# VHH binders against c4kar8, part 118

Target 1, 263 residues: c4kar8
Amino acid sequence: MAELSTPSPASPAPLDGGRGDELEKFTLRGARQILQLLQDLITHRGLITAHTGGGHSFMTAVLKVDEERGRVVLDPSPDPQANRRALAAPRLTCVTQLDGIRIQFPLVGLGEGQDKGRPALFAPLPAEMLRLQRREFYRLQVPLAHELSCLLKAEDLARKPVEVSARVIDIGAGGVAVVVPTGAAEFVIGGTLPACRLALPDGEPIELDLEVRNLNRQTQRNGTEQLRVGLRFAALPRAADTRIQRYIFKTERALNAKARGGL

## First folded at step 8 (VHH)

Design k82 (framework vhh_7pa5_2)
Fold by ESMFold2-Fast, scan of step 8:
Structure k82 (fold): chain B 263 residues (1-263), chain A 125 residues (1-125)
Amino acid sequence: as target 1 above (263 residues)
Amino acid sequence: QVQLVESGGGMVQPGGSLRLSCAASGFTFSSYAMSWVRRAPGKGPEWVSTISGSGGSTSYADSVKGRFTISRDNAKNTLYLQMNSLKPEDTALYYCAKESDFYGTDWYDSPFDYWGQGTQVTVSS
């Protein structure tokens, strides 16, 4: 899906995304629970994105669970290069979704062979699987009509300070995703943007520090590039947190009311 | 809640045509690119086509270029795939897939965060 967007540069994340204590209650470690969840992925024909590291991934699906040999059998990619990357990788991080539940699990020791005369990939059963409901990492898709913006304090390619007004496309308890014109500023993953201003409806802009978490370049229909930037709230005063949560709640309520045909 | 429901599959002879539909709900449809992905017996999932949120940009797998047309009706929250000159090799379960949400996180991204149950297309003589 290279034409959809450039994959965000991301370090290989641990299974829990660096939030082990919070995610322990969502982690399945029982062999029977793991087998049942893998079987559910087969039943629901779950599309799995397998990350091989370095920003590379491919689509797969569970063909079967070989309990006798303690292995999961996966569809290979139709792209031979993706299969070569997968087989060379020390670990795959598999991500999928079932009815609003994010499922993530590692596969180690990937091999290739055949299943019923067809090419297949094999891996030992994972020792753990993560299940997260959307509410645990909810992001409100910002209505275009709200014209929500964030004034970013960044540097241009010549390292001169610049202010960039970026459109906010989603917002959650931990941060925002914004869109900026390509070339408007230079962003470095892990870098901090101090004293940015988030403009919410009905109030003064919220001044806050933002950490760059990911970058994704997308080429528009007219050949113009845009950059999607994921930004974490580095430190949020309680008052700012309350205002952001209030905006999210009010907007969700309004969208739900509209979907139901009014309240 | 995000829901994607495919329809329009069926059995056709080689050279025939089918139009697939995907009814979307639970998200701002026009803000997301949408894709068709297929899975055939003995083959892994294969990306077929993508259309931008506005409908202004489309892309296709080499295997379907010139035969398939992706389109969308944002007023109806519906995605379409017009399939012409169908070949036996097009036999597959066809899924509608939503572009994944982008956010500043430490977890791995997936190009899709939601897809439907699929609609079966069988091309046989």
Scores: ipSAE 0.266, ipTM 0.675, lowest interface PAE 3.7, mean pLDDT 80

Design k83 (framework vhh_7pa5_2)
Fold by ESMFold2-Fast, scan of step 8:
Structure k83 (fold): chain B 263 residues (1-263), chain A 125 residues (1-125)
Amino acid sequence: as target 1 above (263 residues)
Amino acid sequence: QVQLVESGGGMVQPGGSLRLSCAASGFTFSSYAMSWVRRAPGKGPEWVSTISGSGGSTSYADSVKGRFTISRDNAKNTLYLQMNSLKPEDTALYYCAKESDFYGTDLYDTPFDYWGQGTQVTVSS
């Protein structure tokens, strides 16, 4: 039986268990699997975000897969400027979701034309597609009774260090969403919060580096304003990952049992 | 499991009205902005409207401003789109879309991570 070659990269290998290494195990390179996944996106009417570089993106969808010509046919943007940027880009990075599975793939050599008399974009079939399963980004809504909190190491308006105890409202393999009072600290999308402490019901607090991913302001019924902050785990140690996954699984099982046992 | 189920579409004459609904489950509805996105024959997906998690902020595509109203009922986990003064160019499949959570990608995020199957709106005759 022939075995696959083990090519050596020109650059130093990444650290084990790093994010890039994790993404490689979810990458599909089989032609049949790629064709089937693209067809599934058509069947499920997947909305695709196509990134053209320089912070620009547009929404598209797969119209059809042309196996004979080895190409994918995409909806153009209703914005002519977005289409011009896409055609000028050396590469598109396409991102979508299918039944709770994140899908990402590159397109190179984008052209324009028509499909059944209507404007369309064309590209060769991608050589690879990333398929990240639900378990890797599933988010559990945290029961109030668990009183999960995360102590955030942040900065105030004057850029002075502050500590904010935030209530964890949901948690997944990749991060947490927390709520904080408006004005408690300054949060910048893409900013990092080092040495934060996540308190789970069992054991000592977990020390984590967190990256701010999103911000949403909320007003509660009593007029109190709160900020919802989405936070990504940065370089999560194996032991911490195991504890978080066990908490998620145990809590989900308990919630499912309660729902089934209720009259 | 996150689910978004649209309803309320149908066939109407120009100048008519429809109210679309989206039933959401499997996530903390009030913590996420929600959007309507449409796809029409011969056109790609077009963002229509967004409403913040609290409902305090709304935004609209220029093509629908003054005619469409987005709203939500957080107690019922339901999103709405009231569509007035409908035009033939509003003919499309309308999707309910959830604000994206975070991904493990750093550089390539999408504004939406979940959407429904869509509900068809046809404005003709």
Scores: ipSAE 0.370, ipTM 0.749, lowest interface PAE 3.1, mean pLDDT 80

Design k84 (framework vhh_7pa5_2)
Fold by ESMFold2-Fast, scan of step 8:
Structure k84 (fold): chain B 263 residues (1-263), chain A 125 residues (1-125)
Amino acid sequence: as target 1 above (263 residues)
Amino acid sequence: QVQLVESGGGMVQPGGSLRLSCAASGFTFSSYAMSWVRRAPGKGPEWVSTISGSGGSTSYADSVKGRFTISRDNAKNTLYLQMNSLKPEDTALYYCAKESDFYGTDLYDVPFDYWGQGTQVTVSS
C-alpha cells in the first residue's frame, strides 16, 4: 500500500559497533589510489551492488573513469525503477569484492546521460574508498568435530527469556553464524542478545554481546528447516578477540594441511 | 580461497542451445544459494537465475523463463545453466555468483560476495 507522497517507514540504520575509527585505517583518500582501484574494477569486470537506501539496491559496474571531467561512468540497471530510485537518492553506497578484498565507496550527485550512444549513469569520483583485506571479513567454516557452540540469551514467542545452545557454523573477526531450530527463539534484525557465551575448545567460555545482523532459513537433507542467524560481536574485548583469532588461524591452517594432504 | 570458474560459452545461432558450468571451490557449496548473472554491451548486470543450496527451489528472470534451466550437483561442487531457444538478446558475459554471507558491523549486505570472471555467450546468425 502506497500513495504518491506517502513514504513507507525506513529500516533503522545499522547500530554503531565502534568500527568507524577502525575502518579509517582501511580508507583510501589518495586520488591516484582511487583511480587505480576503479580501473582494477573495470579490468576485472567487477559486479557492484549499489545501495540507494531503505533496503533498496541494484547491480551495476564501472564502464570507465573520466579523469578529465573527474567522474565515473556506470552501467544503468535494466530495471527502470531501480534507475529512478538511484537518481533520486542523495547517496549511493557501492560495494564489491576483488580477489578476496572487499571494496566499498560512496557516490554523490548521480546523473544520467549517454556513453557511446548507450544509456549511462554518471557521478563525481569518490573522495574515499574502503578497502578491507580478506582477513577482516573472512569466515572460517567450523568443523563439525569441533562442536563449537554459543549459548544465546534470547526471548521465546511469548517474550519470556530463553537460553538456546546454538551450533556455530562459521566464525570471523566480526562475528559468528549459528544454526537454531525453527521456533526456538525470536530474532529481530538489529536486536542485541546480551551476555551470550561462546564456547571455544580451549579455555573458559567467552561472555559477549551479539547483534542480530541477518536471518536465513535453510532446509536440511531430511526436510527439516533450521534458522541460520548471523551475529555481530558488539564491543569485543581485546583478550576475547585474540582468542577467537587464534582459534581461526589454528583451525584454518589445520584444514588447509588436511585438504592438501588428501590430494 | 573461494574460486568460481565458468565454462561452456561460445557462439551459437538463434534457436540454438548451450550449457554453462561453474566449478566452485573454497567454501561449503551446498550451504549457499548460487546464481547466474549476465552483462551485455549497453546493459548493466542482469540477474538471470538462482538455485537454493539444496536445489529444492529455483527462480528465473522473466526474460529467460521457460528457456533456461538452472541446476546443481553438490557432490561435484558444480552449478549449471542449460540455455535453450537462444535469442540475440541473450548475448552477454555470464557470471556464476555465490550468495553473500557478509554480516560485518558497518558493512552493507550484498546479495553476492563472490563471482567468477565469466564465460562469453554470443548468439548471432
Scores: ipSAE 0.209, ipTM 0.622, lowest interface PAE 4.6, mean pLDDT 80

Design k85 (framework vhh_7pa5_2)
Fold by ESMFold2-Fast, scan of step 8:
Structure k85 (fold): chain B 263 residues (1-263), chain A 125 residues (1-125)
Amino acid sequence: as target 1 above (263 residues)
Amino acid sequence: QVQLVESGGGMVQPGGSLRLSCAASGFTFSSYAMSWVRRAPGKGPEWVSTISGSGGSTSYADSVKGRFTISRDNAKNTLYLQMNSLKPEDTALYYCAKESDFYGTDLYDSAFDYWGQGTQVTVSS
């Protein structure tokens, strides 16, 4: 009866992000869209990890959607204690995948009963569902040995052009995070840095336009102050996208192999 | 893209044996832990067994320890579950499941990111 060990949540459930939050563009709130996605989960027999809080979770599945009553019917856990935790929880955070797309949604007001004479869990239809292409949010931590850099075409405080070589600390399908010396250039959230050059370990630098998404000042262990800048790829060409994805895939495979004792 | 295709299910009497297979494609098979998960009629999914990418470590649900053996052939991109001493309680749809690819997001992690359509195992007299 052992429950599968699930990873602890990397962050608290972000489903309650406000308007203008980055997640809002991936959030489905239309009743028809929600019903269609739940139906897709049933059709594909989607396995769901339901998080009950406190690091606890259990595996479930959507058995059916009761559109007339506005409810979902879920498989209860074979572990009675998991079901008790679920019923006591203020909300479940349900996580699953469909064709590489991450689906996440809350369920509130969980109850128990029977469906056609069999034990079942019931909940009102979720008011929102998050639908994410996982690659959009995966951030590869760049190994220091790779010496990944991006030459930023930015401006100083006097609006004069400056070039800043920035160390790339993470990279994903949608952008990079870089570190620059404090005061090296002026960055404005929403501003565009045109014709920057991303240097990957193999091949020529990739020329691309970057949008400033976030700024974070931080102090390193040696006391050095740095500015971390989150940068979004603007209209990335196919060839550049392919090279970046190849780098990410190759590097994550190497890191996964290392973490598992080299295999 | 990623495909997981289970086979080897069927009908068997109590005490019998079955060997399930899962053919994997679309990812570097040896880099990922693989699991078997089952869903019995009217019950939620139950984790059955996991094997590391190298095959160097395995784990089992208490309900199947000593009866089931998980294994893999990385040269053939195939996962196996040898099921011995089958009981009526083992009747379920058995899924092959791949370890999640993208840990370290700002969202809740899932243990799996892909699973197959399942293969039916029925144990009855």
Scores: ipSAE 0.011, ipTM 0.393, lowest interface PAE 9.1, mean pLDDT 78

Design k9 (framework vhh_7pa5_2)
Fold by ESMFold2-Fast, scan of step 8:
Structure k9 (fold): chain B 263 residues (1-263), chain A 125 residues (1-125)
Amino acid sequence: as target 1 above (263 residues)
Amino acid sequence: QVQLVESGGGMVQPGGSLRLSCAASGFTFSSYAMSWVRRAPGKGPEWVSTISGSGGSTSYADSVKGRFTISRDNAKNTLYLQMNSLKPEDTALYYCAKESLFYGTEFYDSPFDYWGQGTQVTVSS
């Protein structure tokens, strides 16, 4: 069957191995720790982006941890095609966030069935989970009400310049994730988008050079598909870094106040 | 500490055979797909073959299909590559590579997160 472990000819040389070393200190491999973290995801009703490979992903959630059978139960996509891609994939890469901490884990051996009479996806408990507690990995989920946008200076399919106003869905110290209508522009992983303009509520747009880091066609929980583009700040002036960080902290504080029954 | 150590390379004549081994440690070997990747002098890396964690699925580059067989022994934490009908163009340093389950996310831009030191295969008349 299909395997997605084929490297690009442009991939780093094999001698450049050991990239995983910087993440090993954030890796949980204890069964008790993994079970507790999965339970925390259930308690906080966290949304999980499940990457199925080939640039495809869908939104899911952990519904249940079955300790006796050693498996997790996941919320299937309302899009049957997304579920078929997931079941055909050799693995899912699951990404989520808890209290500002990035959490990432693999699921291998996905199956389908029912839980309490409702459709469900099942997978063995992951052997490891990443718990990334670093400033550069923190991502604020941007409130829809903020209408945060980034004007992207990109190219169309014919390599002609186009400007696309994209909604910012998450933001961190290292970059943003945006939603772009499928077909609005051509994006190449590793490509640079110069002089893009990030609009924050508290001032003039920030001019930034952005590098394309990842591309995902996400199936939303309502069954619609969108293109999610992950963008890294290629060069960030001190003043821009300060403004972005202020926005993140101010928004996080406001969200925390509401969560605690604040006004 | 993840370690991958390749062995079994050497010099062989065209049409000959070699069996490469990769000893893995520091991770749950059976939970990860494993691959062989080669680099010929003056060329970039070329993916050769991949085997799933259970050993139930394999895939091969077109240039080696029908000649090479990838296999694994999960009890011994060892990956193998049986190379038959070797050609001069198979001359390369062969690397054992561990699958990155984070490939395609913002944390990794490579399908592999660990590589061994490589073992040299030379096919010459």
Scores: ipSAE 0.012, ipTM 0.306, lowest interface PAE 8.8, mean pLDDT 81

Design m1 (framework vhh_7n9e_1)
Fold by ESMFold2-Fast, scan of step 8:
Structure m1 (fold): chain B 263 residues (1-263), chain A 126 residues (1-126)
Amino acid sequence: as target 1 above (263 residues)
Amino acid sequence: DVQLVESGGGLVQAGGSLRLSCAASGFTFSSYAMYWGRQAPGKGREWVSGISGRGGSTAYASSVKGRFTISRDNAKNTLYLQMNNLKPEDTALYYCAREWSSSYYDEGTAEYFQHWGQGTQVTVSS
C-alpha cells in the first residue's frame, strides 16, 4: 500500500544543495519564458489548483496576463470562503499541468477587483515557475478519438465484484487517469484494483494491478456527475511498460504533426 | 454546511485500545469515501485509513495495517476507527476527512485534503 503525504503550503524549495541544484535546472526565471508559459496556460484553458496553506485549495485559471501592469488575472472561486482564504494567505502555491508536464509557481500579493465588470483576483507576475520535465511526471492527454479504455475490476454498492469500462483521459509512465460514471462502482484512495485490462490501439489489452491515488467528482454541463480516478501502475512488467511508452511516443508524434498542419 | 466532529481520543498505555468516532453532517454521507488522518506534534498530516461510501472497500497505511480497523454507520452518519495494540508512535491528533487527494502518483507531488473539525487527541504512553 502506498502512503499519501500531508499537504504542503509551500512551493518546492531546496532541502540541501544537491536537491536544490536538481530543481534549479527545471526553474524558469526569464521574463519571456514566464510570459510564454502563462499564455500557454490561457490558450489551453488549463485548470490550476491554488493551495492557500493548511490543507486548503481551490480551482482557478489564468484569465489573462497584463504585461504593462506586470500582473496575472485569475478566475475567483465560486466559494467565497476559498477566496477569503486566498486573499489572507501570504502566498499561493499554484499547481497545474500542460501537455503532461507538471507546472508549479508561487503567487504573492494577491488582490481582488473586477475585470470587464466581473469579479477577479490579481497578483504580480511570478518571479519563477517550476516546469518539471521528468519522465515520471509526464502525462499524455489522450485524444478523445482514440477511445482508449481500461476495464476496471472493482466492487459495487453490495460489495460484489463488477467490471467497469472507464475512459482513459491521460496516461504516463506511472499510471492513468480515467473517467467513470458516478455510482458505477466504489473507490477508495489507497485501494487496489486487481487484474484490470488497459486497451491500447495496437495489440491485446494489458492486464495489470492498479492502485487508487486520486478521486475527483466532476459535474458535467448536462448536470450529471462523473468520477475522475487517478490510478497508479503496480508491478508493471517490462513488456507492458514498453508498449505504454511506445503508445505515448507515437501519439505525441501524431499530435505534433497535427499541430504543424498535418492530420 | 459540512461539519465533521471527531471524538473518542484519550490517554492510553502502549498495547491498549481506543475507538474514535467522527460525526458527519451537512452532506449525503453514504455518497462519499471517508478517511482518517493524523498529525503528530511538530509534523505534517499523515493518511491513516480510508473506507468507501458503502463500506465495500477499505485501505490502510502500512504503519497501522492489522492493528486499526475503519468502519462506518451510514444510518448514524458516523465514521469509526478501532485502534488496537497502540504504540507511542501513534500519538497524534486524529482527523476525519471527506476528501483526500494528490496531483500525481510519485514522490514530490502536492497533497491536499479537506477537514472541518478540531480533531481528537490520542496520547500513548510507554
Scores: ipSAE 0.430, ipTM 0.775, lowest interface PAE 2.0, mean pLDDT 79

Design m10 (framework vhh_7n9e_1)
Fold by ESMFold2-Fast, scan of step 8:
Structure m10 (fold): chain B 263 residues (1-263), chain A 126 residues (1-126)
Amino acid sequence: as target 1 above (263 residues)
Amino acid sequence: DVQLVESGGGLVQAGGSLRLSCAASGFTFSSYAMYWGRQAPGKGREWVSGISGSGYSTAYASSVKGRFTISRDNAKNTLYLQMNNLKPEDTALYYCAREWSSSYYDEGTAEYFQHWGQGTQVTVSS
C-alpha cells in the first residue's frame, strides 16, 4: 500500500574516532543513555545513513530496540545489493541527526531475518554513540521543496572553467553539502572554488568562496554516479552569515511546527 | 581490490629532501583524486596534500605549503610527494589515500582518512 520513501542522494562523511581526546567528551558509553538515544531516534523517525565502507552507504532507520535480546532492528534498503553489501561489511558506521545534533555510532555483526513477518536487519546494541552538541557541527537537512541550489564555479578535466548548478542537501554555520553528477567538474579536497553563488528562497544569491572538504561517490539506480561534495564557507561576510543562520532558524522552526501538527 | 603501496621514506637530516611514491592498483587511477596524509606517534592523522584525477589541481596543508610538491603519473598508476627543506616536525608515518573525508564546519572539524597498506616512515633528525 504505502510506498517506501526514496533515500536521500548523499550521506554525511563519518567522523573519525581517531580524533583522540577531542571526541571523547561527546561519546556516550552508558547502556541507559544509548538505549534512550536510540529510542529518541525511533520517536522522531530519524533517517540514518549507514556507511558500509568503500564509499558505499544506504538509508535506514531504527524500527525498534529489542532490549531482551540486546539488539536494534533496522529498516532494510529497497536495494537488495545495498543490503548484501551491508551484511558483508565487518562494520557499519551510522550517521544521523536529532534536533540538529549530529549522532554517529558503529554496528557490528549485522544479520537479516524477519520481525513480525516483515524483512528486517538486526545488529547488537552499539557499545558507544557519539553525540556532538556543538553549534559548529549542526547540519540542517534541506527540504526538497525549497529547491536550494549552489552554482559552483569549478574546472573540468582540461582546466576549462565550468559552472555547475548543484543541489544543496544540508547546510550549517560552516558550510553546505551538495550533489553533482560525476564528471560534471573536477574537485580536490582542500581546493578553493571562488565566487560561487548560494541561492536561498528569499532574496538574491549569496556570492561566496567555498573550500572542498569532502568527496563521496554514490551510484544511482541507472548506473549514473553522483558526487556528494562537502563545502566549507571561506571568509564568509557577516551579512551572509546572518542570512544563512536566519534561513536555518526559520526552516527548523517550520519543520518543528509541521512535526507538532502531525503532518 | 583497491591497493595502495607507499615507499621512499627514510632517515634524513633537517633541511634534506625525500621523494615518496605510492603504487596504486585495483581501480581507474585517473578517475580519482589522490592524497597524502601523515601521523606522528601520539597524534591524530593530518591531511598533507591532494591532487585531482587529471593532476591539474593541487592543494596543500599550510604546514607544508611551499616545501612539498604532490604529483602523479597516470600512465604508471603512481602518486608522488616531493618533500624539500624537511623539518623535525615532519617526522611521521606517511600514507597515500584514494578517499579522504572531513567536516565542512569551521571549528572542531573532524577528519577521517582511508589508507591502504602500512605507510612509509619519515624521520627527520635535527
Scores: ipSAE 0.386, ipTM 0.771, lowest interface PAE 2.4, mean pLDDT 80

Design m11 (framework vhh_7n9e_1)
Fold by ESMFold2-Fast, scan of step 8:
Structure m11 (fold): chain B 263 residues (1-263), chain A 126 residues (1-126)
Amino acid sequence: as target 1 above (263 residues)
Amino acid sequence: DVQLVESGGGLVQAGGSLRLSCAASGFTFSSYAMYWGRQAPGKGREWVSGISGSGGYTAYASSVKGRFTISRDNAKNTLYLQMNNLKPEDTALYYCAREWSSSYYDEGTAEYFQHWGQGTQVTVSS
């Protein structure tokens, strides 16, 4: 016989990507450090993208840390389907930013209940948190007022060429994240989108090749799905790199000035 | 429930070929990009290849490009990996995945692999 017992189902792999050893110095495993970082996320009202697997995610936030019970309390999604996916998932992968620093952590053993009479999700404190404190990992959240867009050259579900104007939601030295309506175009992680056009303020659009690095389906409050696409810059011309860095620096400076000047 | 069942692994000599299959159920197969990943003894999980829902786009890790071919049959809900010119370094447990998540920008950031199969063992002898 092939097997004597029922095969165990596969579980989500931990974050490693073949680079786990290089990221060890950015990994927090001390209970106090983990507690402090979670409290910082509460203080700054940081939004968290919780990945439930299968390309699905929802927006949440840490509502409180219950030190005595060793658990974190999360804001549930207004979409019951997203909450059901989260509760069924073996692991939630949580991604957020604090002061431009990327933070990732797993949550295992998610449960549902109430906190002070309001619906809540609960999970044990994570055993580890990743805090990527290098400038190359910094992502600027693009202000909606900038209307920054990227024209993607892709194919639709019938393999027909299509141009999709995608809203840029964040930008860094290495790439952008954009949102597109679900079904507007096909993407595959590792695939290249040639001759895309990134529209920055004050100049002609930048023509560049983009590599797909990440795909996440997100359900909005109105029940519609959108696809978040993470894209890496391939072989940026020096002039384009300079313009992108200038935009990031100028926008950061303006946002910092506004935060200090207003209240 | 999403189920992915890998098959086709085995023992093969260096320079040989194997074809892996992944039978998918519990979701609209043609609506999802599909992936092959692997884990070698003493190494972390490695992304190998991906294919879009229609099959119009494919992508490969540099270590396998030109030797492996990913394909799919949407009518049969089946994903394939044709492996040619196999090397001892290809020895690994191979997984089929509906989702592969990686960093947005950098090679050095953490990657997330999602799989729901037991995998199929490939052993290449030199």
Scores: ipSAE 0.374, ipTM 0.764, lowest interface PAE 2.7, mean pLDDT 80

Design m12 (framework vhh_7n9e_1)
Fold by ESMFold2-Fast, scan of step 8:
Structure m12 (fold): chain B 263 residues (1-263), chain A 126 residues (1-126)
Amino acid sequence: as target 1 above (263 residues)
Amino acid sequence: DVQLVESGGGLVQAGGSLRLSCAASGFTFSSYAMYWGRQAPGKGREWVSGISGSGGRTAYASSVKGRFTISRDNAKNTLYLQMNNLKPEDTALYYCAREWSSSYYDEGTAEYFQHWGQGTQVTVSS
């Protein structure tokens, strides 16, 4: 991956600053738009990952917008070390999601104090906020009832070929995220998995070449480990692209109709 | 605590070779994929290469494919990058990295990796 790829809305990682020109059309700079988006984050109790640099981050949330004083009030970390790092940082990069849409914004000039007798962090209102609404950035969370799977052709830890049926947890125009039991296969970011088979509810499995983009280990409550793997469509025939997009569109419409009271 | 210590950089003429090393400690080295990234002056971090825990799978950025070889010695907890036919464009600070454990799904690159070391400088003269 010599070039940066567009991050999914589910990713907490910040975007590359070198993308300024490409991302300008998704950047909000109007004061009223910024205020409305911050209020939406408050209303939906959006959790924010605040990156302080040097690989450090902490979880926060916007508690309120003080429009009169031109500042946001943030929930401090329960970890005093994280708060000290944040206060020492020249800039925070805040990353969150609202309804599957990635939102990212900088905060500069962080301070600490109290809000109504409770510890709080304060920062001037951001001058800009990124809101990514392109379809290639959108990821549909796959309904559990659909039982979507992808048969991965990979290698185990003994370097032997192995086929792993992986559950698809999200899908977009550019790729899928899947869950694999820990130890079932080995992956490397940037590596290609040839001739994998994506099973959609209608029709025959789609044969695809997939590129590994992200890996995340998770320990389940029962003590078992699973690996979440982000996979990009490396080569996608037009017919396959059409089938995937149709599945996404149809599923989104069904979910939206259900959310709107069965329309 | 995860520790990564890079070494092996230096000044070399175009067409020359260097071998970088990364000594890892504080985690089960063979259980993790490992990566090399680089940063040239005034540029963001660029992913260069990756290798799976067993060493069975490797990946390379198009800019280095065919010239660089990533390898690992799990008995020594050491990652290597053999760099051949070096070009002035390869001049950068080279970093050893392990993936960001808190990321769920990301189409991003080297700047999202956590546990980057201090780096080792490679300078290629023309």
Scores: ipSAE 0.439, ipTM 0.788, lowest interface PAE 2.4, mean pLDDT 80

